Miniprotein binders against p81326. Designs and how they scored, part 42

Target 1, 226 residues: p81326
Amino acid sequence: MLHFGGFIMEINHISKILEKEREEYIRNKVEEYLKQGFSKDDAVNKANQSWRTYIGHRIQDVIYNLLKKFLKDSGLKVTTDKALNNRNLPEELDKVKRLIAINYGEYLFLPDADVIVYKVENNDIKIIAIISVKNSFRERRFETTYWKLKLKESPVTSHIKVFLATPDKDNEISYKCPNGKPKKMRIILEYELDGIYFLKEDFEETEKAKHFGKIVEDIIEISKKL

## First folded at step 14 (miniprotein)

Design xi11
Fold by OpenDDE base, look of step 17:
Structure xi11 (fold): chain B 226 residues (1-226), chain A 82 residues (1-82)
Amino acid sequence: as target 1 above (226 residues)
Amino acid sequence: SSELKKAKFIAKIIKDLAEELGLSDEEKLRELVQLIQWLAIMYGAEVEVEIENGKIRIVIKVGNVEIYIEIEDGKVRITVKE
């Protein structure tokens, strides 16, 4: 059991909370759609669709908040790609944004960086890790891998660790070879990324595939080497 | 305000959790307190917990909105204050 600041990280607690959030969210959305004149069935369907979109962002926010809290005492800072998508950035965040940019010749583009962990030392910014958060792998299955490979191509970004965090509710990448059949996505993601962190208990643990509770320790350790 | 709406949403979740768990024994109370703390963290909210003489008082700060939770004698009282 990983103790973070006196808290035992229990994924079960997070899951239980998210389920209650779902119930309340659906209820509120159904009521909203009924007031808009939709039928009960349509309201329920629309609410469920809305939840699917919402939960993706919600999990990202949860992970951001967890990392922000548990990395604070180590002096590490956390931001998001959304925070970087501003015309008027503070100097610190502008530096962060520049330090994760990928060169495409005439253009610089940012990788998908749901959460960015960095440190400030002697007024210098060092990017430690990028965490991609995926609720499902229905779309953009290998996008995180692409960004990892692109970051490796530059000496400016090659040191940046890229992690994937997921609840993997549909067991798309939880096991490497279930029933003796290799799961291509799990194998490739684990090979190319620096780590996969599961917000669940039922997965095949490896050196790179770990419980999400380990991510804080791993990031702190990486930060000490930079 | 967006913060008030968020706080009310959180308060509702806490109520639902308390109702599901029940407040009949110390173990359940501890679990509820833990859940509330995790809930606060998940929302990036500050949380303070005070336990005195069988009364549990929790304050969650969501921006400028505060959620007050009092647990005593197997009952939960939740108040949202802007």
Scores: ipSAE 0.835, ipTM 0.939, lowest interface PAE 0.4, mean pLDDT 92
Fold by ESMFold2, look of step 16:
Parts: C-alpha cells; sequence; structure tokens
Structure xi11 (fold): chain B 226 residues (1-226), chain A 82 residues (1-82)
C-alpha cells in the first residue's frame, strides 16, 4: 500500500477501472459495427481488435496523467514523446527534446520514449527518467533495452533511468522461470532496465520488478540524488 | 461535444462500478469513492469530494463539462451538466 498526498494508490483500482472501460468500449463498438451491417460474430471480433489498438494509447495516457498529478508537488514535470514531436515547441520542451536525443553521426533521433520526467532548476533542465509503456510483447520486445544502452553511451544521458510499465495480461514477462524454464524476455528486460512496473497484482516481484504503485516514490527518490 | 462524450462514458463507468460493488456497507462505499477518484485522475480530470451528514457529493470536471455524483442511503445519482 503506497500513498500519494493523502490517499492510497492501489494497483487493483486502476486494473478494475480499465476492465470496466474495456467492457463499455466493446459494447459501444459492437453496436457501431452491427449498425454497419456486420454479423454479431464479426462485430465482436472487430470490437476486440479495436480495443487492443486503443488500450495501448489509453495506458500511456493513464500513466502520463498519474505521474503529472503526483509528481507536481515534488517540483517534477512530465511530458510525452508525442508532445515533443509537435512543430511549435516551447523553449522548455525544445530543451527536453535536445537532452534526450541520441547521436547517430550527422543525425539526431529521439529514443522511443512514451513518457518523460524532468525537473527545472535555475533555468537548467535535468532529465530524470523515461517510461516505455508496453501492452504486449509479441513485437519489438527489446526496443526499450536498446534505448537504455544508447543512453548509457554518453555521459550527458547516462544518468537517465529507463523504466518499463506494462499490464502484461498474457504473462509474457511476469515470471522468471515459469514451469522451471527461464523466460529470456523477462530475464533480459530486468537485467538491462532500471525497473519494470506491473499494472497487475500477479507477477514475480524483485528489486527491479515492482507494482506500478511504487513508481512515483521511486522517481521522487531518484530526483533527490540529481 | 468531445468533452460531453467523455463525461458520459465516465458516468457510465461509475454506474457500472456502483452496481457491481453494491452499496450495502461502509467499506464498499469507501471503495466506490476511491474508484471514482482514481477514474477522474486517470482522465486527468479535477475531482472534489465533500461529505456531509449522510451524503457524499463528488464533482468531476472534464473541461467545461461537470459530472455530479451524489451518494445517499445506498443510492447513487449521477448527472452530467455542460
Amino acid sequence: as target 1 above (226 residues)
Amino acid sequence: SSELKKAKFIAKIIKDLAEELGLSDEEKLRELVQLIQWLAIMYGAEVEVEIENGKIRIVIKVGNVEIYIEIEDGKVRITVKE
């Protein structure tokens, strides 16, 4: 049980809400597809596919909103890779963009980061952490570790913590050795990243693999050391 | 409007949560209030909770649209106002 400014963050609250959102989203989509003339079976299949696309963006928004709210009183600011790709960047966000960019010779590229946490002190910007949000590990399984390794290559970015946040509903990385066999994905992700935060209760907890409710406290502690 | 559609979706989620929990005791009532607060935070919406003798009043602000939730005597009333 972890608290944030007078009430307790419980991971099962977020999960319960997301399940109700799924149920209502699917009901609405089935109704829309039935009106378009699809059979009931086809409408249900299409609604479920639509949800799988939607939930990834929804979870990113949830994490952004939570971090923005709960980190504000600690003087920490939060932005997204989507916001950093806008044409009309305020000077502050342009600096954030420059501070996380990876050098590829004559080209600069942003890491694939969904949410970025930073602070501003005396007009200087310090990047604290980036959070990659994964709903499924069937594609681009180790992308987050690649970006961590690239950030480690420069003294300017080597301090930046790289976290993975996931519901992992299909148990792709929830346990190190299910059925007595090592899960390569879980072991490599945990080894290379600074932390994995699960948006569910049923997973193997370690020093780096934690309940999502711990992420705010961890970020605040890291920020005090910079 | 987009804000109105979002607020109506949020209101429906609140109704679904209340129906599933069943407001038969104080523990379930506290759980519902916490879920409503979390739901608002998950949408980046402002939420205010006021508790007065036997009535709980919650206001969620989704831009210019407000969701009013009143809980009294185990009954939940939800209204959405522009």
Scores: ipSAE 0.788, ipTM 0.929, lowest interface PAE 0.6, mean pLDDT 88
Fold by OpenDDE base, fold request of step 18:
Structure xi11 (fold): chain B 226 residues (1-226), chain A 82 residues (1-82)
Amino acid sequence: as target 1 above (226 residues)
Amino acid sequence: SSELKKAKFIAKIIKDLAEELGLSDEEKLRELVQLIQWLAIMYGAEVEVEIENGKIRIVIKVGNVEIYIEIEDGKVRITVKE
């Protein structure tokens, strides 16, 4: 357990809170859909579907807020891809945006970057890490890997660490070889990425696959070397 | 306002957590306070905790909306103020 500012990052607390959020969210949505004239069964189904969309964004927001809070004292800053999707960016964020851009010849594109961690030193920006947040691996399984590889191709971006953060509720990548059968996705993601951080307790820990509570420490350590 | 709606939602979560956890002893109180602090952090809200003579006062700031939480004698009182 990492102690940051007197807080022990307990994933259990986060999970418990998210479960309560789910219960309250579902209740509210069911009520809303009932008022719209849907049947009880339809209302429940729609509420559950709505939750699936909501929780994906919620987890990203949670991770952003956690990192923002716990990295603040180290002088590290956090932003998101959404914050960079503006025509009029502050100078600092404009620099961040440019420093993560990938060259495609005639075009520059940004990697998918749910959370971006950077530092400001002597009025210069150094990108430390990009965190991709995945709730499930049903779709876009290797998208984060693609971006890692693309970032690695340029000396401008090759130093940027790319991390995956996931609750992995369905145990899609929690274990490398459960029951003697290799999990291709886990193996590839762990190989290609700089780290996988689990927002859960039950997973196979390795050098690269860690509890989410370690991400702050790891980022701080990386930042000292840059 | 969207902030008020969010604050009310957070307040409801706190209430539900308090009811589930109970306030039977100091350990449970500590756990609840921790949960509230985590909840605030998870929402990017500012949180202040004051403990005085067995009374716990927590203020969560959600934008311009404040959530006041008082824990005393095994009871939780939550007030949302815009």
Scores: ipSAE 0.822, ipTM 0.935, lowest interface PAE 0.4, mean pLDDT 91
Fold by OpenDDE base, fold request of step 18:
Structure xi11 (fold): chain B 226 residues (1-226), chain A 82 residues (1-82)
Amino acid sequence: as target 1 above (226 residues)
Amino acid sequence: SSELKKAKFIAKIIKDLAEELGLSDEEKLRELVQLIQWLAIMYGAEVEVEIENGKIRIVIKVGNVEIYIEIEDGKVRITVKE
């Protein structure tokens, strides 16, 4: 149990909170759709659909806020790809943006980087880690892997750790060989990425597949070596 | 305001959590306090907790909006101040 700032990161608490958020969110959305003239059944269906979109962003925000809070005392900074997707950036964020850019010859593109952890030392910025947050693996299953591989190709970005954080509610990557059958996606993601962090208790733990509660410690440790 | 709406949403979640857990014993109270602290962190809000003489006071700051939570004698009082 990681004690950060006097708090034990218990995924159970997060899950409980998110469930209450869901209940309240659905209630509010159903009410909204009913006011728009939808039937009760349609309102519920639409609310559930809305929740599926919302929860993806919500989990990303939660992870961002957790990392921001728990890494603050270590002097590490956290930003997001969304924050970098502005025309007018502070100098620090502009540097961060440039330091994660991938070269495609005539063009520079940014990897998908839901959360970016970096440090500032002597006015130099060092990118420590990129965390990709995935709620489901139905789409773009290996996108994070692609970005990891691309980051490895440059000496500028090769040191950047790429982590996947997921609740994996559908157990898409929680186990390597359930029922004796290898799960290709779990195996490849674990192999190519620097780590997978689960926002759940029921998963196959390995050297690279860990409970999300360990991510802060791992990032701090990495930061000390850079 | 967006902050006020968010604060009201948080306040409602806290209320729901308190109702679900109940406030019958010290263990449940501690759990509720922990949940509230986690909730604040999850929203990127500042949280202060004071426990004195069986009264728990929690302040959550959501931008310029403050959520005041008082837990005493098995009752939860939540006030949102803009």
Scores: ipSAE 0.821, ipTM 0.935, lowest interface PAE 0.4, mean pLDDT 92

Design xi6
Fold by ESMFold2, look of step 16:
Structure xi6 (fold): chain B 226 residues (1-226), chain A 82 residues (1-82)
Amino acid sequence: as target 1 above (226 residues)
Amino acid sequence: SSELKKAKFIAKIIKDLAEELGLSDEEELRELVQLIQWLAIMYGAEVTVKIENGKIRIVIKVGNVEIYIEIEDGKVRITVEE
């Protein structure tokens, strides 16, 4: 159960809405592919593949919109890695970009930071948190932990909280010891990251693994300490 | 326009949610209103809700396109205006 800005929202609202979006998206895509001359089976397969790409971007947008709306009154600002790669970057965002960049000798790279939360105080920019959004863990399972470890190595970035947000539909990291044996991926992610936020109900809750609805309160509390 | 296409997509999702819920009692109605508000937030759209004399009126602003939702007596009417 989530309580944001006078709205009463349950975490299952996100999943219910996304499932309806999926149904309509698939229906529209199948129609498109049939018009292109594909068989019914091919059209369905292509539509499902299209959805897998779309849903990744969609979840990032949802998280961005939610954080932007509910952090606004706390004086916190939100941007994305896509915005930071824009050709004509405003000075404020250029500073944000430089404050999260990781140095590799002659090269400077941004971590995989889908959504970035920061604040501005007296022309100083303070990065609060980076949220990595994962729809599935079939590929690049520990990339987020790598970036957390790299951010910890520099005094400029060591304070930045690194969170993972995921629906984890296939239960890849939902439980620490499914079937009585430790799940390496869940154990390592929870140990190394500052938090894992699930966009579903069915997972093992811990001090670091929480319903996504807690992320706003957690970010606000962290910002008060900085 | 892209705003109009997005608004029509949102309107279709609202219709589907309402149909699935059935709107037979107050609890289902509250659930639908919460889902509509959350849907608007998920798209970064402004949403306002007014409840007057057993009628619920919701407006979602998608850029310059407005979605008007009226809920009365377990029935949902949705209008999209450019």
Scores: ipSAE 0.747, ipTM 0.912, lowest interface PAE 0.8, mean pLDDT 87
Fold by OpenDDE base, look of step 16:
Order: sequence, then structure tokens, then C-alpha cells
Structure xi6 (fold): chain B 226 residues (1-226), chain A 82 residues (1-82)
Amino acid sequence: as target 1 above (226 residues)
Amino acid sequence: SSELKKAKFIAKIIKDLAEELGLSDEEELRELVQLIQWLAIMYGAEVTVKIENGKIRIVIKVGNVEIYIEIEDGKVRITVEE
């Protein structure tokens, strides 16, 4: 049980809520598709496909909201890549956007940054961490690693911690050597990234692979050293 | 409004959770309150919990929409007000 500001973060609560959300979402989508003239079987199949897309974004939003809530008292701020994708940004967010940009010579591009944690001190912005959220590893397995390596290449961004947060429902990276066989993806991600945080209980814990509940403490500790 | 739809969705989840738990004892009641708090946090909503004389009152604020939850004698009453 991880205590945050008097709240015990139990993964079971989050999982239970997400399951109820799934049930309600599916019900609503099935009804919508039935009204559109689809058969019951087609409506169910389409609803399930819609959920697979929706849940990826939902988990990102959940993690954002959790971090925003639990980092607030520490004076740390949280934003998202979506919030930065605007032509008219407030000065603070415009600075954040510039401080995470990667140089490609004639061009600057942003890394995949689902959640960005930063602090403001004496009108200066310091980027603390980027959290990449992955619901599944079917596509772009090492994309987060690429961005971490690119951020290391510049003295402007080299200090930024890059974390991966995942429920890892299919146990793709939960264990390093299940049955004595090394899982390449787990080993590489753990080696290259600053940490992996699991929204589950059944995983191999290491110095870098931790329960998601530890991410708040780790970010606060990092922020004190910057 | 989008906020009203979201609030109604949250209210329905709370109702389903309450029905599943049954609210027959203090432990189940405590569990429900915790779930409601987590649910609010997960949606980025403000939540306030007040316990008075065995009555639990919870308010969830979703933008300009408020969800009022009253728990008394194992019964849950949910009201959504814009």
C-alpha cells in the first residue's frame, strides 16, 4: 500500500474503476451502433474496437490527473504534449515546449511526451521528467528509448528524466527472464530509461522497475537535485 | 454540455459500484468512499467528503457541474446539478 497525501494508492481500486468504466462505455457504444442500424453482433464488435482505442488515451489522462493531483503540494507543475500543440501558448508553456525540443539541424521536433513535469523557480523553468504512457507494446516498442537517447545528446535536455508508465496487461515487460529466457524488450527499456513504473502488482521489481505509486516520490526527489 | 455528459457518466459508475458492494457494513461503506475519491481524481475532478452523524456527503465538481452523493443507512442517493 502506497500512501500519497493520506490516500492509499491501491491499484485494485483503479483497475476496478476502469473495469466499470469499460462496461458502461461498451453499453453506450453498443446502443449507439444499434441506433445506426448495425446488428447486435456487429455493434458489440465495433464497441470493443472503439474501447481498445479509447483506453489508450484514457490511461494517459488518468496518469496525468494522478500526477497533477499528487505533485501539486510540492509546487511541481504538470502538462501534456497535447497542451503544447497550440499556436497560441501562454508564456510558461511556450518555454516548456522550447526546453524539451530536440535539434535535428535545420529543424526542431518534440519528443513523445505524454506527461511533462516541470518546476518554476525565480521565473526560470526547469524540466524534471517526461512520462511516456504505453498501454501495449505491439507497436513502436523502443520509441521511448529513442527519445531518451536523443534528449541525452544535448546539454539543454540531458538532465531530463524519461519514465515509462504501463499497466502491461499482457506481461510483455513485467519480468526480465521468465522461465530462464531473457525478455529483450524489458532488459533494453530498463537499461536505457530512467525508470519503468507498473500500474500492476505482478511484476519483477528492480532498482528501475517499480510500482507506479513510487513515481511521485521519485519525481519529488529528482526535483530537489535540480 | 460535455461536462454534464461526463458528470452523468461518473454518476452511473458510482451507482454501479454501490450496487456491487451492497453497503451492508462499515467496511463496504469505506470502500465505496475510497472508490469515489479515486474516481474523482482519475477524472481530474475536485472531491469533498463530509461525515456528519452517520451520514456521508460527497460532492464531486466536474467543471461547472456538481455531483451530490449522500450515503445513509446503506442507501446511496446521487444527484447531478449543473
Scores: ipSAE 0.833, ipTM 0.940, lowest interface PAE 0.4, mean pLDDT 92
Fold by ESMFold2, look of step 17:
Structure xi6 (fold): chain B 226 residues (1-226), chain A 82 residues (1-82)
Amino acid sequence: as target 1 above (226 residues)
Amino acid sequence: SSELKKAKFIAKIIKDLAEELGLSDEEELRELVQLIQWLAIMYGAEVTVKIENGKIRIVIKVGNVEIYIEIEDGKVRITVEE
């Protein structure tokens, strides 16, 4: 079995390996965009945006596969918002989709939930948690908080835990008071969310802000109470 | 194939990290093994690591593509079988 502390160290190494490949990725993408007729400046900006999307998806893949691997022996199952938007959903996933959807009168929408953890008991499905994965907070800083608030509005979804997982490479939310002044983004995220899980070594740990290696135990404990 | 491309990418990452770490002590070897386990999880690959007589043998299987990596005395050898 993988040790949870080793999990965090391993994730850091994966991120560093992917950053080592960044230069080649950016170079290839710039060439691609230049062939499409973009200016050099536009091609570089688009290549950097492409990289941020690519690395974010890779981190999501790691989180998805890790949770699937380590939660299965506890009877917990894992899916993604992308899987729930596929055509011809299996009946189980269709039920998951319906149980997490948010009602806006005439419209039903899925929250932005990169990874979804649920359990199946006697053909009944219980949603345990959603995990939002953010590799930076440059844009959409409080999106995860919005979805938590929407889920709290209904008694049928208010039990769903909302977690944020992030490498936070730029230290945007790593510390509550980095120079004696409150960091509004960190404080609000920690207050409103059920947990923040860091995919790095250096951050201010609290009861809600933890190393990502703690997430498996936390999810299992939550599932026992539902 | 996409399986071959994925397997080669994983092998390149392992090679680069093995060269970076130097694998001169037990802590570096443990870190490499843990990272290989995460690569298997991240890319949906089957990865086996065996350490014997100062050699590290890694088998990466993606579908029906197998890549063999042998590390001895800081030197990396890679063989691909499809």
Scores: ipSAE 0.010, ipTM 0.277, lowest interface PAE 9.9, mean pLDDT 79
Fold by OpenDDE base, look of step 14:
Structure xi6 (fold): chain B 226 residues (1-226), chain A 82 residues (1-82)
Amino acid sequence: as target 1 above (226 residues)
Amino acid sequence: SSELKKAKFIAKIIKDLAEELGLSDEEELRELVQLIQWLAIMYGAEVTVKIENGKIRIVIKVGNVEIYIEIEDGKVRITVEE
């Protein structure tokens, strides 16, 4: 039982809520599509497709909100890449944006950074961690690894921890060697990243592959060393 | 408003959770309260819980919209106010 900020993080509650969200979302979308003149079957299919897109963003938002809530008392701040895409940024966020930028010679680009954890000390910004959130690994399986490696190449960003958070519903990376066969994706992601955090109970736990409930503690510990 | 739509959506989820649990005993009641708190956190909403004389009052603030939840005698009343 992991206690965070007075709450026990139970993934079962989150999962239960997300399932209810799905049911309600589908219901609403089906109704919407029926009103648009689609057949019941088409409406259901379209609703399910819409949900697949929606849930990816939803999980990112959930993780953002969880981290924001549970890191608040530690004095750590949380933002997103979306928040950094604005032309007019507050000074603090502008500094955050610059401190995660990757140099490509004539250009600076930002890594995929669904969630960014940072601290402010004496008006200086220190980036602690970037959390990439993946609902599925169908596309761009090693993109997070690429960004980790790129961040590691610069002394400005080499200290930034890169974590992957996923529910991994399809068990794509939950186990390293299921049935004696190595899962390349799990092995590489675990090797290259600073940690993988699962929003589920059924996975192979290792030093780097942990339950999502541990991410708060790990981030706080990292923050103390920076 | 987008916030109102979100609040209404959350309210429906709470209603569905309450109906599923049945609220026949204290354990189910506690479970519902916990779920509501998690739900609020998951949406980045502020939540306040007050328990008085067997009546539970929960307020969830979604931006400028408030969701009022009253649980008494196994019944849940939900009101959304902008």
Scores: ipSAE 0.834, ipTM 0.940, lowest interface PAE 0.4, mean pLDDT 92

